# Designs tried in a protein design chat: VH-VL binders against UPF0304 protein MJECS11. Part 4

Target 1, 168 residues: UPF0304 protein MJECS11, of Methanocaldococcus jannaschii (q60310)
Amino acid sequence: MLSKIERLILANQYKILKILENTSEYDEIIKILEEGYEIFYDEILGHIFDELPESEGQFVLDILSFYDIVVEPYKQKNPNDHEIINHPYSYFKGFDGNSETKYMAFVRFLIEDQKKFSFVAKYAKKTDNFNSHFPMLDKYRKMVELWESKYNKKYDLKREEILDILNA

## First folded at step 16 (VH-VL)

Design u5 (from t4 with light chain K30Y)
Fold by ESMFold2, last read:
Structure u5 (fold): chain C 168 residues (1-168), chain A 119 residues (1-119), chain B 106 residues (1-106)
Amino acid sequence: as target 1 above (168 residues)
Amino acid sequence: QVQLVQSGGGLVQPGGSLRLSCAASGFTFSDYWMYWVRQVPGKGLEWVSAIWYSGRSTYYADSVKGRFAISRVNAKNTMYLQMNSLRAEDTAVYYCATEYEDFYYMDVWGQGTLVTVSS
Amino acid sequence: QPVLTQPLSVSVALGQTARITCGGNNIGSYSVHWYQQKPGQAPVLVIYRDSNRPSGIPERFSGSNSGNTATLTISRAQAGDEADYYCQVWDSYTYVFGTGTKLTVL
């Protein structure tokens, strides 16, 4: 799973850490890497997850931007528009924590660590910290695809255009 | 009755520490974001810090980052502001506040407490 | 972060109309809120979301927000309206307050 070059680099990094921290804690890890005991690599690499593809990251940014830049400010300026305010998809509900875990984790990272999407963040309690408890990917993809294809992902959407996307 | 009651405050030396408390009553405290706002006597309002309803995330004005720590204990209906490495410029009346009716504006305020930082 | 500039002071004759401005680049894209603060007291919300009054605030308080200027209007000014007034927006997890205006009722 690891190339010889990758194992050499990692073993050298642990040797450096061993010296800097004055510890024998890394001796076993160094031996596993140098001698190639693949059965134990997961103990070393298990905290490194597969990448979220760039396109999927952009998709999450798009749906969050739609709610944070377009929908939530619109609702603030138009508190009597009950069709939009009471719409089933009027606010960002998050992703399913069981089947869409990577997407939910990325939302939490964007909001909590990067401190982005502050209007969306106000729904953290209502959404169980953006765990929708049911799959949302298909709905959000339809919304983003319509926003892109019909409206070129513009932010200055009119009321009927917002509603069109919510109904996607 | 929806109410925020503050305690703490007083005189402290530069470099010293002080902890302010804000006790909530009349509403479900764990549903609400909480804020600290300060006002130097004779001057304007300055936002200081915010904390999520859950305590999970916190935010600070640049002037206090690394020195102040906002926290909450939902079981006690109380928010705190730990103020460390205090400076003369931190002398102000400190208010706690929350967004009770809806988000983005503060409609419930504590009574304020004076913090004086001087030798 | 927007910068919200208010005049330092505004004077109004008793019974006349006072206007307090809050200037900011493209402030019309924000929802603007207004607070009244009397000496020794906490601020009190008087206008929210540009033009709405909380319960208990007299009809003579009104607000508008367009372009680069939000305005708090106090019709039929009374002695009890003498106070400091602050505009405010919320942006990127922070509260941004205007510089404050002292309203004097003559």
Scores: ipSAE 0.659, ipTM 0.870, lowest interface PAE 1.6, mean pLDDT 94
Fold by OpenDDE, last read:
Structure u5 (fold): chain C 168 residues (1-168), chain A 119 residues (1-119), chain B 106 residues (1-106)
Amino acid sequence: as target 1 above (168 residues)
Amino acid sequence: QVQLVQSGGGLVQPGGSLRLSCAASGFTFSDYWMYWVRQVPGKGLEWVSAIWYSGRSTYYADSVKGRFAISRVNAKNTMYLQMNSLRAEDTAVYYCATEYEDFYYMDVWGQGTLVTVSS
Amino acid sequence: QPVLTQPLSVSVALGQTARITCGGNNIGSYSVHWYQQKPGQAPVLVIYRDSNRPSGIPERFSGSNSGNTATLTISRAQAGDEADYYCQVWDSYTYVFGTGTKLTVL
């Protein structure tokens, strides 16, 4: 349910868009909002996603930082460490586009829009633009938890410490 | 054999425009990031621009941001550099390059194209 | 972004060992790559990831990276080694190149 004020604000926004884009494509949306046809609100708001809480955002930043600052540089400097390189979680795989969509989207935002995590970014092709197609949230949470609790979230990690986190 | 062949460039007045092309062969072009690097004659190498494998994301050096546009047409195995509002300091040999064997270093280079901006 | 500083020029006698340095704060934490460039030619990768040689690069070329200095070493220098050499790292979506070193073989 939208209040009359919310409906008015949204309707005015679409009216502005109508003028700016010189189109009639928003006329139906405007009418829906002005008339208050709630049954069609989802068609309007469907692309507005639920918020990603700050703690979840920080979690994503943490796991990306771990891979970008710790894992990837290590692999680059140690090409003969096959145990790390061939580890199942030796690279950031993204999040599941089906069940972890908001996390995947946030990763894509951080990399594509904010231009962050330049080492991880090179895996976009390999990971289908960071769609793991498999739930990864729990695995990453365990990794970050171990990184924080056991290693104080330090970035200067030894090989065995990196491996320990990867095995989390 | 993996190779990059460049075309375009030449002499242009300040404020003018040029478009460079880089044609790829011998590898799956659409799987790789592509780059432009330039070199002022007698000077060092300067990274200019990068583009994702899909073309979705692009990156620019501050010195060319807002004036240069990198693009690619994967179906044609070709990358482009549109250079607008050219300045004298843009005079350089421009190289296209890619990371074929691994990440973060350029192991395949084009032959270079000279761009001269002068009145 | 790191700043990579190289000597302007290095001279080496034929058959001797040349060392070209690439200095930078915390460069040891980066993976450093080296390129050789001869006049009128595109750069050629000669060392990648600090100390690895691409196929076709002679064993005379070697690399190391520790502390604040990466080093390209060319043993048994040949006349054909005379060229410009550039170190390079990847940082923040940018290729960072060293200032370049002209190697002269005497």
Scores: ipSAE 0.838, ipTM 0.923, lowest interface PAE 0.6, mean pLDDT 95
Fold by OpenDDE, fold request of step 17:
Structure u5 (fold): chain C 168 residues (1-168), chain A 119 residues (1-119), chain B 106 residues (1-106)
Amino acid sequence: as target 1 above (168 residues)
Amino acid sequence: QVQLVQSGGGLVQPGGSLRLSCAASGFTFSDYWMYWVRQVPGKGLEWVSAIWYSGRSTYYADSVKGRFAISRVNAKNTMYLQMNSLRAEDTAVYYCATEYEDFYYMDVWGQGTLVTVSS
Amino acid sequence: QPVLTQPLSVSVALGQTARITCGGNNIGSYSVHWYQQKPGQAPVLVIYRDSNRPSGIPERFSGSNSGNTATLTISRAQAGDEADYYCQVWDSYTYVFGTGTKLTVL
C-alpha cells in the first residue's frame, strides 16, 4: 500500500522521466499510481527491496571492521601464527545468499561500490563473492557481542583476544 | 612457468588513445588480481590500476581516473589497459603484474611496454 | 595516502652491510614489501610482508618494520646488488611505492 503522497511523488517522478526521455512508456505506470491499482505495484516496486535497519547495517560494519582492522592486519604481521591463520573463522566468509541476502548484498555494496574494507576485499573469490552458503549471522553476532562486551570494541587487540573472539 | 607478456604501446599524440595488453600463462589467470604499474624513465614506480578476479571491481590511481580503463578477459588469459585522453605526463614504461597471494604485493611482472605521449 | 620516503642513494662497500630505509607515518602498522630493479628490467620482489623472502632471494636480504620506519638490510653486499630499491605498501585500495633508493656497491 502506498499513501496518496507517495503515489503523487512517484507519479511526478515518472512524469519528469517522461519529459526527459520524450517517451510515453511511463504513461501506464503513472496511471497505475494515480488510480491506485495496487495489484500492479510490483511492476513498479519490484526492484525496491525491504530496508536493512540501521542497527543491522551497523552490525555489518562492525564485523567487517573487526576483520579488516584487527584480524587481517594481524595475519599479515604474523604469517607463522598457524593457529590464527588456519582458524575456521580467520577470514570473513560473507553471509548466506539464501537466508541472509540483504546482508550479503550490503557487504558487496560496501566492498565493491564504496571500496571499503580493503583487506577483506581480496577474499571475494575464496568466499564466492561473500556468499557463505550457510547462515553466519549468529556467529558474527556472537563475535561482535564478545568484542564489545569483553574488549570494549577496541582495535588494538592482543593475539589471545583475537583468538577469543574468533572462538565466540 | 608463470609468465606475463605485454604488447601494445608506442608513440601517440596528446589527447590520443592506446590500448595495452598483458597475456598470462603458467597459472590460473582468473584466480588472481592483476595490476598495472608505470615508471617514468629515470623515475620511480607508480601504481596505475588494479582489477580483481572477475573484472567486476576495478581500482585506479587518482592520476588516471576517468581516462584509463582496466579490463580482463579471463577466457583469454588477457588483461587490458585502455588509455584515453593521454597526456605528456603519461609517458612511461607500463608494467603488468600479478600476485600469488592476497598480501598486496606483486611477485610476477611483465617485461614492460613503453608509452610515449608527444606531439 | 601514506607517503613513503626513501633516501635517494645509499652506498656500501663490497662485503659490507647496506641498510635502506622507508619512512612513513605509522608504517609499522602496514605490511611493507621491497622490490629490486636493475636498469632495463622489471622490478623483482625481494622482501614481502616486512621480513619474508621469496624463493630464490638470498638470505643476505632481510627486512624489518616498526614505528615509522621499515628497513631493507642487505648483508655481505655483492656487486650484483647494485640496483634501485623500492618499498611498497597497500592502503585504501591503493598501492603506494616509496620514492626509491639507488644502491651503489663500492
Scores: ipSAE 0.028, ipTM 0.633, lowest interface PAE 4.4, mean pLDDT 92
Fold by ESMFold2, fold request of step 17:
Structure u5 (fold): chain C 168 residues (1-168), chain A 119 residues (1-119), chain B 106 residues (1-106)
Amino acid sequence: as target 1 above (168 residues)
Amino acid sequence: QVQLVQSGGGLVQPGGSLRLSCAASGFTFSDYWMYWVRQVPGKGLEWVSAIWYSGRSTYYADSVKGRFAISRVNAKNTMYLQMNSLRAEDTAVYYCATEYEDFYYMDVWGQGTLVTVSS
Amino acid sequence: QPVLTQPLSVSVALGQTARITCGGNNIGSYSVHWYQQKPGQAPVLVIYRDSNRPSGIPERFSGSNSGNTATLTISRAQAGDEADYYCQVWDSYTYVFGTGTKLTVL
């Protein structure tokens, strides 16, 4: 459902594109919008997704920061700490591509487009580009909640504090 | 016999273009990030570019950004460096390299190829 | 981007211990790696992750990293150790090399 104002704005923008590109390819879209053929609006809007809420975006930044700033540098300095290196949650696995799609997409954007979290990025091959293929939200929320409540989300964590969070 | 074999190089006029090749053998090329590093004769090592195992993402040193393009064709086990708008300061030996045993250090290097940019 | 500063040259007498430094602000928080390069050859990794030797590197090569200084140590220096040496860290998708040190064995 588009408002009349939204339809007017979109139709006028497609008219501008038609002139700039010297093409008739927008003629049908203009008519759909001006005449209000709602059944076809998804052809126009299918590429615009709902927002990822700010709190969920911050949550993703927190779990990525934990791995990129705390865990991965620790593992690089302590290659013989087999309890942490072989821990089931030793590396950031991503999010489930089917049930956690917006979270996975945001991770990919942060790494590929913003070029952040470079230590985490090394796991792209191992994690199928951060598609964990199983739900991770509940585990990561437990980890971040423990990190916040018990350690005030500090980055200077001792070995046992890291392990405590991984076991959350 | 993990190996990187380079080809290309030579003398090019300023403003010209050149493409370097790096052919891999003895390992599963498509699993590995690849790198270009250069060295002006008599000077130190300078990182130039990186590319993901898949080719999905690439990175460049500021000195070459917009002029050089790293690419790979995993079916050919080969990485490339397309060098455009070449300048005298691009004169160097160019090495390809990869992180074979583990991340964050280069333990496999190509033999190097000299690129000379001179009028 | 971290800046890794090395002395331009270091001299050591045959059989003595050489120390090559790599200075950087808080370099102790990075994992530091070291390469040997002989004239006309590609670099060869000699130390990784501060203090570990790859297979085939003599035990005479060792490394340390703390505070603002990483150090490559070559004990019982041999003529064949004469080469250029580079420290390196990895940071934000990039490789950062030190300025390089020419080791001369007298």
Scores: ipSAE 0.685, ipTM 0.879, lowest interface PAE 1.4, mean pLDDT 94

Design u5 (from t4 with light chain K30Y)
Fold by OpenDDE, look of step 16:
Structure u5 (fold): chain C 168 residues (1-168), chain A 119 residues (1-119), chain B 106 residues (1-106)
Amino acid sequence: as target 1 above (168 residues)
Amino acid sequence: QVQLVQSGGGLVQPGGSLRLSCAASGFTFSDYWMYWVRQVPGKGLEWVSAIWYSGRSTYYADSVKGRFAISRVNAKNTMYLQMNSLRAEDTAVYYCATEYEDFYYMDVWGQGTLVTVSS
Amino acid sequence: QPVLTQPLSVSVALGQTARITCGGNNIGSYSVHWYQQKPGQAPVLVIYRDSNRPSGIPERFSGSNSGNTATLTISRAQAGDEADYYCQVWDSYTYVFGTGTKLTVL
């Protein structure tokens, strides 16, 4: 549902586009918005995804930070630590494109568009551009929770602490 | 054998344009990031640009940002560097490179191509 | 971005040990890589991730990295080792190279 104010704003925006593009293609959309035909809103808003709440955004930042700042540097410095290197969760796998799409998209945005988390970025191809094709939320949540609760979200973690988090 | 073979370059006047090419063979080109590094004759190495494996994202050194454009055609196993608005300080040997074995270092290099910007 | 500083030149007698340093604030927190470049040739990776040798690189080449200094060590220097050497790190989607060191074998 859209408020009258939202409908007015959107309708006006489409009216502006109509003028700028000298087209009538927005007339129907304008009518839908002005008349309030909610059944057609999905056709208008279909490309607008559901919000990723702030807390979930922060969560994604946290898990990416853990991998980028803690795990990846450790692996680079300790190439002979096969237990960590070969750990199933020693690299960021992304999120499930089917059930965790918002999270996956946000990761892609952070890494590809904002160019953050440079060490994690290298796994784009390996992870199908951070589509894990398997739900990862629960695992990452456990990791972040442990990182925060037990290790105070420290970045200078010891080997055993890193391993502990990876095993979360 | 993994190798990169470069082409292009040459002499150009300031403000001119050149396009460099880097043809890859011996590995799955589309799986790897590619890079350009340049070296002023008698000077050190300077990273110029990087391109995502898919070509979707690109990165540039501040010194070339807005003037150079890196691209790749994976179907052709070829990477390019379009250099516009060339300056004298762009004169250098340009190398293409990739991280074939591991991340964060360049273990495969092209033979280099000289770009000379002079009036 | 870190700044990597190398000595302009290092000299070593044949059969002796050469050490080329790469200085940078907290460079020890980075993985440092080293390249050898001979005149008219492309750089060749000789050390990666501080102390690892690529295949084909002699055991005479070794590396270390701690604190504010990374070091490339070339033991039993040979005439063929005469070249320019560059350290390099990865940082924030950029490759950062050292200023380069010319190694002369006497």
Scores: ipSAE 0.409, ipTM 0.764, lowest interface PAE 1.5, mean pLDDT 93
Fold by OpenDDE, last read:
Structure u5 (fold): chain C 168 residues (1-168), chain A 119 residues (1-119), chain B 106 residues (1-106)
Amino acid sequence: as target 1 above (168 residues)
Amino acid sequence: QVQLVQSGGGLVQPGGSLRLSCAASGFTFSDYWMYWVRQVPGKGLEWVSAIWYSGRSTYYADSVKGRFAISRVNAKNTMYLQMNSLRAEDTAVYYCATEYEDFYYMDVWGQGTLVTVSS
Amino acid sequence: QPVLTQPLSVSVALGQTARITCGGNNIGSYSVHWYQQKPGQAPVLVIYRDSNRPSGIPERFSGSNSGNTATLTISRAQAGDEADYYCQVWDSYTYVFGTGTKLTVL
């Protein structure tokens, strides 16, 4: 539900848009908000996604950093380490577009909009633009947890340490 | 038989525009990033722009941002460089390039196209 | 962002070993690639990822990278090796090329 204050603010915003765009397309939305027809709120708020909490955002940054700063550079310099290269989790696979959509979207934002994690960016094609089509949160969480708890989140990791994290 | 064939260069006045084309053959074009690199005659190599697989993301050197636009039509196996507001310092041989392994090096190059910006 | 510095020119006697350096702050942390360019031709990749040789490149070409210096080594130099050589890295969505080195075979 929306409070009266929230409804008033939103209604006023749409009224401003109505004036600026010289259109009547917002009249129904304004009416819904002013009258409080909650059944239609989803149509209005559907464009506003649930927040990604700060801790979850940081988690995504962490796992991307692990791959971009640790794993990918290692692979770059060790083309003959097939155990690491062919490891099932040797590259960032993205997040599940069905159950982890907000995480996937955040990854896309970080890479496409903020132009971060360039080594991970090269996997856009391979990963269907970072849609893993399979839940990955648990795996990544285990990896990050191990990275933090056992290796103090250091970036200068040895081969065996990288492998250990990949096996998390 | 992998090759990149370029076209579209020439002489243009400062402030003018040119569009370069790079036609790819011998590989699955849509599977690879594409790049533009330029070289002032007698000088070194300078990266200009990059475009990833689908064309969804593009990147530019600071020297050309806002003036150049890289694009690709995968169905045509062709990449483009739209160059606007050309300056004398843009005079160079422009190369299109790609890579097979996605390690940020370039192992396939076009033959180069000379762009001369002069009044 | 990183600056890759190469000697302007290097000379080598026929049959001897040429070494072309690429200097950069902590370049050893990057993956360095090398290109050969002959007059009027497009660059050709001769070394990728520090020390790997593409198919068709002679074994005489080798590469190393550590600390602040990457090195392209050309053993048993031939007349055909005379060319410009460029090192290159990737950093922050930017291709960075070295200043280039002209190799002369005497």
Scores: ipSAE 0.702, ipTM 0.865, lowest interface PAE 0.8, mean pLDDT 95
Fold by ESMFold2, fold request of step 17:
Structure u5 (fold): chain C 168 residues (1-168), chain A 119 residues (1-119), chain B 106 residues (1-106)
Amino acid sequence: as target 1 above (168 residues)
Amino acid sequence: QVQLVQSGGGLVQPGGSLRLSCAASGFTFSDYWMYWVRQVPGKGLEWVSAIWYSGRSTYYADSVKGRFAISRVNAKNTMYLQMNSLRAEDTAVYYCATEYEDFYYMDVWGQGTLVTVSS
Amino acid sequence: QPVLTQPLSVSVALGQTARITCGGNNIGSYSVHWYQQKPGQAPVLVIYRDSNRPSGIPERFSGSNSGNTATLTISRAQAGDEADYYCQVWDSYTYVFGTGTKLTVL
């Protein structure tokens, strides 16, 4: 349920858009908001999702940074280190599109819209655009927690330290 | 045999437009990122543009951003570079290329197409 | 975006060792790749990931990368090695090429 003030603000914004775009396409939306037809609010708000908490956003940035800054450059410099290259968690697999959708969407935003994490981006085809099809949150949390508690989230990690985090 | 065959070069006036084509064969085109690299005759190589395997994201050098548009049609195994608002500085041999064996280096190149911007 | 500086030209006597440098701030933290280009031809990859040779590239070609300098080494230089050489790194979705070096075999 939207408050009367929220409905007033939104209706006025759509009235401004109607004039700026010289269109009648917003007339129904304006009526829905002014008259308070709550059953149709999802048509207006359905694309506005709950926030991803700041701590969860930082967590995603941390795991992406670990792969993009630490693991992928290490693998490029050490192509014969088969224990790390063939490790089950050797590359960032994304998040489960069904149960971890907000995390997957944030990864896609960071890579495609903000154009960050260019080494991770090369795995888009292999990972089905970072949909792991399997819950990854628990594994990534263990990795980030160990990286922070044992290594202070430093980027200049030695081989054994990288492997320790991958095995978390 | 993995191959990239280019077409579409030529002579255009400043301010004009030209579209380059790069046809791929011998590999699954839709699995590979594609690139354009140019070279002014007698000068060095300059990266121009990149496109994802899917076409979903594109990247451009600052010198061409807003004027050039990279695209691909995976069903035709072909990548394009639409060049608009051409300048004399855009005169170069244009190469298409891809990362075939592994990422971060280009090991398959087209034969090059000369674009000359002059009246 | 790193700037990769190469000498304009390098000369080597037939049968001797040529070294072509690629300078960049902390280039040792990147993987460096090298291309050979003969007149009128597309570039050909000769070294990838600092020190590896693609199939078909003679063992005379080798590479190294540390600190602020990557080096392409061509031992027992042959007339056919005369070409332009470019170093390259990947950074933030872009390909960065060195300024290019003309190798002359005397």
Scores: ipSAE 0.689, ipTM 0.880, lowest interface PAE 1.5, mean pLDDT 94
Fold by ESMFold2, fold request of step 17:
Structure u5 (fold): chain C 168 residues (1-168), chain A 119 residues (1-119), chain B 106 residues (1-106)
Amino acid sequence: as target 1 above (168 residues)
Amino acid sequence: QVQLVQSGGGLVQPGGSLRLSCAASGFTFSDYWMYWVRQVPGKGLEWVSAIWYSGRSTYYADSVKGRFAISRVNAKNTMYLQMNSLRAEDTAVYYCATEYEDFYYMDVWGQGTLVTVSS
Amino acid sequence: QPVLTQPLSVSVALGQTARITCGGNNIGSYSVHWYQQKPGQAPVLVIYRDSNRPSGIPERFSGSNSGNTATLTISRAQAGDEADYYCQVWDSYTYVFGTGTKLTVL
């Protein structure tokens, strides 16, 4: 459901694109928008997804920061700490591609497009590009909530504090 | 045996192009990130470019961004560096390398190829 | 990106201990790796993750890292140790190499 103003703006943008790309491929889209053929709007808007709420985006940034700033550097400095290295949650597994798709997509954007979280990125092969294939939201929320409530989200965590969060 | 064998160097004029190749053997190439590192003769090591195990993402030093393109064909066990708009300061020995035993350090290197950019 | 500064050259008498430093702001928070490079050859990893030795590297090579300085130590220096040495860290998808040190065995 597009307003008349939204349809006008989109139609004009496609007219600009038609000129810039020197193509007639947008002629049908322009007509759909100007004449209001709503049944075809999904074909135009198929690339536009619902927003990820700001609080959920911050949550993803928090769990990635925990792994990238705290856990992964700790593991590199302490390669013989088998309890942490072999912990079931010792590395960021991603999110479930079926039920947590928006979260997985945001992780991929942060790593691939924004080029952030370089230590976590090394696990792309192992995690099927951060598709965990099972729900992770509840576990990560417990970890972030404990990190916040007990440790004030500090990055300078001691071994026992890291393990406490992994066990959350 | 784990090995990287390079080819494709030579002499080229400024503004020209070259393509370097790095052929891998003795390991599952598609599991490993690949890197280019260069060294001006008599000078230190400089990281140039990186590519994911899948080829999905690439990274470049600022000095080569927009001019060099790293790529890989996993079916051929080969990585490439396409070097365009070459400048005199690109003159160096170019090494390919990978992280074989674990991440964050390069323990397998190619033999190096010399690229000379001069009139 | 961190800047890793090494002395341009270090000299050591045969049989003595050489120390090559790698300076950087809070380099102790990074894992530091060391490479040996002889003329006309590719670099060879000699120390990884501050203090670990790859297979085939003699026990007389050792490393440490704390504060603002990482150090490569070569005890009982041999003529064959004469080479260029580079420290290295990983940061933000990039490899950062030190400026390089030429070790001369006298």
Scores: ipSAE 0.651, ipTM 0.862, lowest interface PAE 1.6, mean pLDDT 94

